# VHH binders against Origin of replication complex subunit 2 (ORC2): the designs that were tried, part 14

Target 1, 363 residues: Origin of replication complex subunit 2 (ORC2), of Arabidopsis thaliana (Mouse-ear cress) (q38899)
Amino acid sequence: MEDIENIEEDEYGFSRNYFLAKELGGASKRSAHKLSDIHIVDEQELRETASTIEMKHSKEISELMSDYKTMYSKWVFELRCGFGLLMYGFGSKKALVEDFASASLTDYSVVVINGYLPSVNLKQVLLALAELLSELLKCKRKSSGSLSKGQETFPSRSMDDILSFLHGPQSGDKDCFICVVVHNIDGPALRDPESQQTLARLSSCSHIRLVASIDHVNAPLLWDKKMVHKQFNWLWHHVPTFAPYNVEGVFFPLVLAQGSTAQTAKTAAIVLQSLTPNGQNVFKILAEYQLSHPDEDGMPTDDLYSASRERFFVSSQVTLNSHLTEFKDHELVKTKRNSDGQECLNIPLTSDAIRQLLLDLNQ
Short names: E, the ipSAE of ESMFold2; O, the ipSAE of OpenDDE; V2, 0.75 times the mean of E and O plus 0.25 times the DockQ between their complexes.

## First folded at step 4 (VHH)

Design a23 (framework vhh_6fv0_2; at its last fold request DockQ between E and O 0.41; V2 from the best seeds 0.58)
Fold by ESMFold2, look of step 5:
Structure a23 (fold): chain B 363 residues (1-363), chain A 129 residues (1-129)
Amino acid sequence: as target 1 above (363 residues)
Amino acid sequence: QVQLQESGGGLVQPGGSLRLSCAASGFTFSNYAMYWVRQAPEKGLEWVSTISTGGGSTYYKDSVKGRFTVSRDNAKNTLYLQMNSLKPEDAAQYYCARGYSDEPGFYILTKAPSYMDVRGQGTQVTVSS
């Protein structure tokens, strides 16, 4: 019945306090003692008050967005100088960055990467960029009659080969570039070290420019000094929008949030659906074991291997370890030792959440 | 096998409205960003709008922004263009086009027709003078 109040909210004095007013936020979460115990306010008065607050903050948000639009020419200049643009601040930056691209990058090709999704195929992104770059460079030299379709001119088999191609051709025209927009470069699809290294190498290509957004306060931990100063070359732009995460919120937690307490079964189901069927089935074995053994501290790793092998979901320990690494990387599974000293695997969800997860996977 | 069929064009008065449809078949529609392009007499193809794979992002040529609305129904494999406040300069043959890649995690935002897969015969929009 009683609201839990964070005492730091009272010291929050440099934001637009009336936009994030404690009493409005507290009123939405607050439990009344009883309806009969309070002064009954006319429904019309309550509706008019809420509408007035919404209208006032809507005007302030519109003014803020208009102010950011005055910066677009500066942002284009910064891109032409070779900098990456990194957008941070409270609220979804998706609409702002897309408006910038549509209004100010009209003469450039733009590749938009949705980092808030569970996975992104970076190899396919690099292939697309290689084709775009090949077309861009045709206007800088004569092409003999030896060419077929543009696909036959790609030298790529591996990501390293594609990146080498992207670094190879050079032009003296600094205004000839392809812009890569990355929504949530700190998102689940991109936050592994190899993805970040790939993006950093991409950003160092002379004809590539990055515009990215971040939401996690720990996003800079993704990068070492070389990546920041020699490859990404970020200019940091504080652009609080206060916009809701209408699209990202299905997949990616809000700014300053890195916890999994809310939406844990839904989030886990999304990640699991991105894995191979055999990987999903290995996870289901662990989940069913944990539900049937609520008094144990998880399933021994050797038992999971035996059960998975008997059901032909894995052919070797190496294959199982690959799946386990994916589970750990996505925080689906934790390891710990039981009272007998055995390495055990545990899904850090309640039994009810695990049951819901299994229902969601079975559709 | 890959097919795009445009419909919904016609004759309209200035200030009028039309809703174009594009029925898609032979590919996984939801994996592609989609485009609307148009061609006026004796002109090349002109980009009109782009919609992302899931429909969460929409982009418009400046001259149609605020008047046109692109949308998609991935369950019905259909792309739409709602055209309001039509002007004589909007008169053209309208085509839908498929984007470069079938990967839902990214898309290309471009105005160059060479990156758009135009397959249909289009649908004519005529605005009386």
Scores: ipSAE 0.718, ipTM 0.860, lowest interface PAE 0.5, mean pLDDT 76
Fold by ESMFold2-Fast, scan of step 4:
Structure a23 (fold): chain B 363 residues (1-363), chain A 129 residues (1-129)
Amino acid sequence: as target 1 above (363 residues)
Amino acid sequence: QVQLQESGGGLVQPGGSLRLSCAASGFTFSNYAMYWVRQAPEKGLEWVSTISTGGGSTYYKDSVKGRFTVSRDNAKNTLYLQMNSLKPEDAAQYYCARGYSDEPGFYILTKAPSYMDVRGQGTQVTVSS
């Protein structure tokens, strides 16, 4: 209750600062002062306005974060009771959730899933969770010494078998669980129905507790009533942070209001770092071609495939199409048909930005 | 090939400070959670600290909490451990270790040494009066 009132006050303060800045900017643009005087006055007014906004915003954010830290013990209690925690609100929640884990989840093993990335292999996540649970159960048995059951061979098992293990036989100790943190459970890697069903089943396992964040306005549409109330068993926490989406915004463009050209090259570098080595090399071929042929509309898809095959970066058209889908989903590459009707691929960056990107990738 | 090279150990007086470094090569450092572990004479390997892939989450052994700070520089592929107010009980061979990570999409934060891949020779920390 007091948290909600404090959040409302912070939102009101943000709106005031925004409209104040708009009013000052409009007045400056309509100024009748001489050009040099207008420029100096505009700079002074902008610096004063920016300083006021920064000081106000920083104080409000600090107060919000302090309030959230007082809630950490309650959130741990809720997890121990079997609830999933769902974090929502304006701004990046990544730092808040990471601070919560650092401060309050140190007694548990934690698996962190970055759902804002273009790909996440949920089969490998399930395998990691099964191995962690197996190790946790060994610690509880105090070493019988008499019977080593050996390593359990999970990689050959189906997802259903792994999930059954994670639910486990009902041992009397209900305080035995692994925490799963999902940054952007509504993110591009996870928003498909099959992934959401897998996560819901995972959340319902007796040895698993889930902490997740959402940013997409359509996130509630991912789940039916059974998922929300019986599988995830969500407790909804409104936790606006007003923090920038410095990492997530690179991969989750729907939360970005606007971008900058200086940010685009850094954005592309971070995306490329998340790709497989073969994917990075395919992108480098395209980038090198574009720099060598600045007069063309882009690289023909057939030429990219031939070059990628020659360098052993792809084995088939299917493999290339997988890489191209990832590139297009993150706006690294755009598709266009040339005058000859051929499909061509273009990196929508300036030549200087592409050179900087290639330099950064090679360092 | 995966390599981890620890450095920065030495002889220090009780109450003194040391900064340990771990240079990583042969893998994508930013995709792995990293660990510091130590081994004192006649004792087993014990966990000291854990750091997430981006450095936003850190865990510490209770006896070092408030005295040690783990950090990382992903641009330099380097892990650090700042040790302040050193005690005789902190004397040990210190190792860095990488965590489990198959893809940049997920990582594990744990205190279990069985999930920590120790590769290097370590760096010796001696605390003497």
Scores: ipSAE 0.531, ipTM 0.707, lowest interface PAE 0.7, mean pLDDT 75
Fold by OpenDDE, fold request of step 12:
Structure a23 (fold): chain B 363 residues (1-363), chain A 129 residues (1-129)
Amino acid sequence: as target 1 above (363 residues)
Amino acid sequence: QVQLQESGGGLVQPGGSLRLSCAASGFTFSNYAMYWVRQAPEKGLEWVSTISTGGGSTYYKDSVKGRFTVSRDNAKNTLYLQMNSLKPEDAAQYYCARGYSDEPGFYILTKAPSYMDVRGQGTQVTVSS
């Protein structure tokens, strides 16, 4: 019976690695030019320069955006029919979806999820949705003269309980729904299987409608048949924008940028600021430990768990591992084995950089 | 204590410009989406604009699109609303409001003031010839 539990962990690791490998594995013709031959410029300079690049075909893009605007009424109708909208195509779709939401979804409650961030607390999203739905349902009942059932409090409920509430009785009212806008559903914060499953369950709720964008061609690989056909119920909209990823791209290191220690610290700060308060606090524990123990190989993972649990930043090892995965994915934390064979976590920054990072996080 | 203080309102001619500011205190400003709402005489509270925690996302009421720009300086705990090409219909008491959630990565876009847990005293914008 012990052997079955180990297979599930390996499959999750394999799928993540496969997704990363496929993102990396586009057979771009190996330029004979070594990356070492490229004059690496400062990342900030590169970003600034990139921001000054005039968009080609501005007129055509404007016309295209105007054409998309004519489809907004159709998109709203599709949402009312119970479909989710999946926006795909070349370029950032963030501005388009924002314009659509602002123009056409303002009569509804709209929750926006920024999946392009390093992390998003989906439990908090679900809580907010549950509260929002409860209020909407109360307002509807008051209009129908039905007795107000007591204020349901959601903060102490499990994710499953919240989702069960959100699934609620199927309402025949086609206009009684909450829109969930996702920028983008295949983003770093949401691309993990658990997040995708949660979003799929959410999408199957009668009072929820998803409007999501995807930026990766392989995004559909995140979903099984059930998710696609029974839960998300996607209508696919091809809406290339040719817009740069000015916001979404901030969280990706520029390959052509020289990572100065200062730049790395700044990048780390940006990533950390996008984390949940608990994620930040867990990182802070690690940072403080490393500053206090500069000669050690890092903080033992078990000690981090104990410290984080004592301070109520994590409730379980699984929660900690989720944070650690995020830290590792962003290269904020590295693992090293100490002399005792224990896995230790270290931040690959100088002590001064860590101090600065902590100062920036406290602001 | 959580406080929001609006400023920058005044009398302006049609076609003129104003810049509103909202100073935030008593909470981690950078963790909240921020809103501008307005109330005209004999009208209800209406949503004007939303800005995400990092300022990467902005939303506008259709009637103010292209004329108004929301921005924020998290280091200064300040929210801004640049209003250009002002119209008589823009005359209202303008309020800064905080979003319900302090969780990064999501926010609520809603017309319902009830989802804004804190708002300032407002600043008066008058548009008259």
Scores: ipSAE 0.588, ipTM 0.838, lowest interface PAE 0.6, mean pLDDT 84
ESMFold2 (binder alone), look of step 5: mean pLDDT 81; pTM 0.838
OpenDDE, look of step 5: ipSAE 0.525; ipTM 0.817
ESMFold2, look of step 7: ipSAE 0.703; ipTM 0.854
ESMFold2 (binder alone), look of step 7: mean pLDDT 82; pTM 0.852
OpenDDE, look of step 7: ipSAE 0.520; ipTM 0.815
ESMFold2, fold request of step 12: ipSAE 0.693, 0.392, 0.431; ipTM 0.850, 0.641, 0.587
ESMFold2 (binder alone), fold request of step 12: mean pLDDT 82, 80, 80; pTM 0.844, 0.826, 0.826
OpenDDE, fold request of step 12: ipSAE 0.570, 0.469; ipTM 0.837, 0.781

Design a24 (from s12 with R98T D101Y V105Y M115F V117Y; framework vhh_6fv0_2)
Fold by ESMFold2-Fast, scan of step 4:
Structure a24 (fold): chain B 363 residues (1-363), chain A 128 residues (1-128)
Amino acid sequence: as target 1 above (363 residues)
Amino acid sequence: QVQLQESGGGLVQPGGSLRLSCAASGFTFSNYAMYWVRQAPEKGLEWVSTISTGGGSTYYKDSVKGRFTVSRDNAKNTLYLQMNSLKPEDAAQYYCATGSYEPGYYILTKAPSYFDYRGQGTQVTVSS
């Protein structure tokens, strides 16, 4: 028996890495199609299976992508308004975000950070951004005796000096900025507090706009209230793609399914403050129910829908499910079936934590 | 820049043994799965073996199972292939390989160009 056809879940990507390497190989022309270029049974059979899986859901993926493309103009507008865009949802968002940047950010310089790689070095990125900004400012310079000559060597400057330069003058054109795309801002090289503080400071710079993706369920734990609302200024976009993590997954394990980190009132408050008012109000209904019924397994989904619809917070089951998916992605809400077989929703926080959370949301 | 340098090939008699080595540089070796591939003079590239990032999982082509053993030393950035009971059909140029090397960042208009994924190789000849 051949083990390569039976890849364990813990063995993510190494057979796929081999096929990716073959696609890029210089020994065979990548653009040339040839009948039966290579007939290695295990490789061919695995490649054909992967191709079939990709094609099986192509219509569903295509429809989702078409819907997201209609949102591109709104996302550009949001970036121009000074918001950071945070992309989340099941599946790789790499292709979506890169398509957005290629199609809609052509008027701007775009720097892409592959946060899923352990080899990412933020200081090198900041130096590259400073050099790029310096070049852009020289090109737009209209000769003046008041112009400062920034001839200092950036590689030897401190991180604080580089960030100060990227922040730039207090007055400027609102469309004069560099877009920074961060694939997996919650990635292994970036998730430490110092790196996250650096990224937050970078996002707050007047010459920088940020588009980031997350896959880690504990990503909200990376940021305090100041980082979310003052520095990143996140707009949360739920963009499930159902696309495989062909690139990201080969460099780090997916952590989205880790269900053991307890949600705290502080992290819940940060996430909830970034939600739409209707989303916050749906959560408040659930929280109030849970506090009033401490001996129950949670609020039945049908009851939440009825209450939310009666108060005009949702128009359909689909809109409720969108809010619930967002809550579940951030571990704000968990589902279980009660003794009557009904799907019930539970906030995995203590009653005191829920009371504090409601107080924070009402202010 | 990713660099892979193979060594340890040579001429052996059928039933003999060889140990191939691959020295890796220019990337974080411990974060990448590694592969051994081979090419005989009139045949295409043939996958031989795969080893996971930590060395805990190994895979082999059916014709080499039980005879070849892949291993790695992440402290030395070195990949190995121990070849025992060599057969004439094992004669080939052997290459070590890794997945696509992606930079930590890039400017969108200057997208990364891909490189050849293998080194120069090391020749294994099995004859009397």
Scores: ipSAE 0.339, ipTM 0.485, lowest interface PAE 1.7, mean pLDDT 72

Design a25 (from s12 with S100H D101Y V105F A111S M115F V117Y; framework vhh_6fv0_2)
Fold by ESMFold2-Fast, scan of step 4:
Structure a25 (fold): chain B 363 residues (1-363), chain A 128 residues (1-128)
Amino acid sequence: as target 1 above (363 residues)
Amino acid sequence: QVQLQESGGGLVQPGGSLRLSCAASGFTFSNYAMYWVRQAPEKGLEWVSTISTGGGSTYYKDSVKGRFTVSRDNAKNTLYLQMNSLKPEDAAQYYCARGHYEPGFYILTKSPSYFDYRGQGTQVTVSS
């Protein structure tokens, strides 16, 4: 209990909008009676309330961001001392952590992992880290005009061998390390015990330093005491940004929208802009197919998977299914069975609305 | 099908400025971190700058910090390097490069070995 980090709620007056967002998120469980009450609320009134709250607190948010920038030198020093940095607090920390890396980690090699995505291939990450370290060690051992070190190859090595290489003492230089940034280490791609144990082992490697963020209230439950104190060696930084709460304020029109196709298209654009680049590109494939096949019941999921895989937007069927779940949760895509019994995906927008979305996204 | 085409190099006096461009085609430009690397005569490839997929994060070799600015236009599939206060030591063949791609991660790195594709380059010459 004492060893578990407590994640705090936002207290800067976003409570009204947050309460409504939380109620809307749970409304599906409570049935038509509560949904009926929600439908009575005017979408325009919700937008005006959200806009007023955002305007009122923008100055406080800007001051918080400025304060965090004064901490960057301390965070670099902590990484040099061998600590992992764990960023928590209400709001997206992606922009903050990336600003930190750009401002303060330019003397180091940096690898960024997007744990908020549905899938991350940790074996490929480890292979990339090993190859990067091998190259860095080769450069460091070049002290006077001779190259005799061969490139190490890891195609046939186990995960344990790769981690041993990342940990093993090389060249005797203690300041030789790679920084690994993990956005949402508690995210869908990484929250399983096997992935968490791999990340903990990676964090304990002498040539690796970890900077991670968490958003889930139960994230501390992912780790036992050995992982927290001996492997990750976390320094906990409370850095509420409130950036996603401002985005969450837009959620109310999306859930309550019973409006026209044009209004739905604008709502869809906002949701789509919040998706990962890979998610946006999977959606573009579906949209382009639907515009080319207007008389069909939608794109077969097998065809979407094949096209997305060929263009490297998804690594597996699991990754595609995670994107599809995201699309369905936001009502961007509907599913049905065609005459052949195949599952097909359809964007419930007019062809003109889809063309405008694609034009806007490419602009 | 991946193509990278650099331009904008030339002869410049010490303290002068040049803007390099790299036109990319054959891949989804906005999904890849992009890099500038250079090779001076008798030297190996050296990393100069990195830019993240959205352009929000930029990294530079210590000797060019404050003088060089990398940027990108994802709508035009174009990468840029604005070079100010050029020194004789900056004279090199400059290449743009595409980084490693894998869903869920990308590499901001000093290592030239991670650059999957590299263009033909553009020559930068700084007169004594």
Scores: ipSAE 0.369, ipTM 0.592, lowest interface PAE 1.3, mean pLDDT 73

Design a26 (from s12 with G99V P103S G104T V105F; framework vhh_6fv0_2)
Fold by ESMFold2-Fast, scan of step 4:
Structure a26 (fold): chain B 363 residues (1-363), chain A 128 residues (1-128)
Amino acid sequence: as target 1 above (363 residues)
Amino acid sequence: QVQLQESGGGLVQPGGSLRLSCAASGFTFSNYAMYWVRQAPEKGLEWVSTISTGGGSTYYKDSVKGRFTVSRDNAKNTLYLQMNSLKPEDAAQYYCARVSDESTFYILTKAPSYMDVRGQGTQVTVSS
């Protein structure tokens, strides 16, 4: 068991170094010294290590999973008491949390948030939760002569109004709630203070119960005392699974080196779909140039600006720089100097991956 | 490119069993939660079952719970619905569907608002 823990701990450490590098890279030009602490691991070696662990220790892992299943009734009780459940430990907790929901939460409505995805939008999630709760409350009013609330329309309401609705009045039925599962509440799209504050407020709502997982060792630093003790009201569950990050690893890789082209293309597609139409069109110009000039170091920035302006996708250099900053922040584009000293932009994907990405965007 | 093909429907007597299959192609099947939905003549589309991406979570409409079992084989890109103790009210055209490809979240206990990918369906007839 200790040998499995030591190997999985190395994978966890690399994941932590990746997240640390991402946070430091976005901060300043001073990131160069701090990035020296990043440990780059071969993706193939990580996959082989995970496979070997599963094969050699399958009995011990199966016994561990069986032990967790004996805890499910306690976890349901804790949710009913108003606690948030925070799952941590080596290995993917996705399958464990989903098994818990399948086995023990079938009497409740369950909403799953894939926090490992960079395109998560909490406003959309809150709107969906409010609509779902409104539907559940209508069913109860048909069964009982309860006081009727006014008709709700949610798309035009503020975040505060939606959260107030989800909290509701003092409920006589404490078992009326929606269970929200957040895979990687410490994920890239959710780790900003505003998103974490929104999630904490959501967790404190009377009609919401939260089950979340974390992989980042510094995840507790995302929360102040009020968030931990009054809003999330976390119960910490140590649940090492030793399971590989087959799904999550595609969207927030443990390794900063070039990953597989298919995995990178999937991540790029999700990010591109979140961009403005003009931003998408600027990216398409760059992609088409790169496919037409495979032997070059990339597209000169001045040429991209000229092409984008001619097609009315940008009105100024400032507008183009805004798009380029967003592309660079999401690692969609890299900058390199060519032999003439010009700044050139490159999409770090294979030609086949770029072709597939363009096809997906146009469908 | 993206396709879903249902099969396994047919005529069965009340209390009988059928196993439906849905073959997926043109997308990464293992990345999507999958739904079984049905439509009876002169009725609207009705949610039947949901299965999570890895198959660890399964959800059912109350009227089919204990009788139907949804499963998936991600290696074969295939979704299944085992239907036991079939009733006349189960007679319908059965479709498999996926959540939207932009889904950063989804509801496991509710039908999707629309089907962005839908097969031709497979007809289930229950008659004595």
Scores: ipSAE 0.405, ipTM 0.589, lowest interface PAE 1.2, mean pLDDT 74

Design a28 (from s12 with R98K G99D S100Y D101S L108F A111D P112S M115F V117Y; framework vhh_6fv0_2)
Fold by ESMFold2-Fast, scan of step 4:
Structure a28 (fold): chain B 363 residues (1-363), chain A 128 residues (1-128)
Amino acid sequence: as target 1 above (363 residues)
Amino acid sequence: QVQLQESGGGLVQPGGSLRLSCAASGFTFSNYAMYWVRQAPEKGLEWVSTISTGGGSTYYKDSVKGRFTVSRDNAKNTLYLQMNSLKPEDAAQYYCAKDYSEPGVYIFTKDSSYFDYRGQGTQVTVSS
């Protein structure tokens, strides 16, 4: 209560702090039943409020984190009952979810997947899970002979075969499962329909329990009713943290800041992947130049031509102009005249969006 | 190709401290989560601690929480384990390890037999 009194003279700060405190109070068990979807308007408003009063309400935020720790035993029970846990709310949930796993899941094997990284490979994740489960099941087997660690050959198997092994209803093992933690299950490497269907199938496996977080405004659109209620079997937990996205923000630009910019980068990536390899490489030269020269009006067209020709991506000015026309048609590049009157090319995206786009193209 | 070299072990009195180091080579250290595992006499490998790729997330076996601190220096390709308030139960051969997974994925488990990528180890002896 002292914290609320300290902001009395700031009329707008007091009002915003009141609404923030009300929202934080609403992040109780009761709100989890009522909030079947994400309130995007509330999330955006909360983000603006948090940016203004984050330092002033460190005590309230600390108490909120402490309250979440009292819920850990309930979350473990829910996992044992076969539910997937879906964590949502303003702020990075990475530290909260990892604290939960460290404090409450030490009796189980835990695999953590950083879904915000574009380099995450779901096939390799499934292989690691299969190898881990194989080791866990060896403790249950009885044999008069010696069992070799090399009895399984998972790298030569299809994803369907691996998922069948992970499902393995022969277990009958109570409390014998692998907990899979997915930071940003809506992340760039995972949000395609095929990957989401694979994750849903993984979540339905008897030897797997899933804890995931989401940050993207459109994350609920990734799943149909069957995926939500039958495969993931999600229990939705509203857990606003107000923690900065220090790690995720580097790889998943503008999480909850500007949905339009994140969507534009995704659209640009799809377009670029439909271009010829030479066209993609010309775009990369432009993008790298722009990131290296953030205070300039863009890359001079003559410089782009020289660099592209030197690397054999274009053979003539005509071939460069063909690529530039294609870029302009898809709004990937804008033309501007600099102070010297030279034609300069600019990618109308933020530096963070360009970095993400380059990462997506290099995968 | 993958090489891990542990150091810093020794004989210490109960309640004492030791700092273990692990020098890594043959892989892109900053892309992988790292682990400390130990093997006490007449016991199998036991997971002790996990650290994420950037060092922002750390996990510990319940019996060492508050006493051990794992850290890493990605510029030097080196992993550390600061061990305080050592107990006789902590006496073991300590190994550092990396997972079999790709970058961006890490594992902790009560059964450390999963971790095959480890060095020759460093011996920690706690004398009563």
Scores: ipSAE 0.232, ipTM 0.621, lowest interface PAE 3.0, mean pLDDT 74

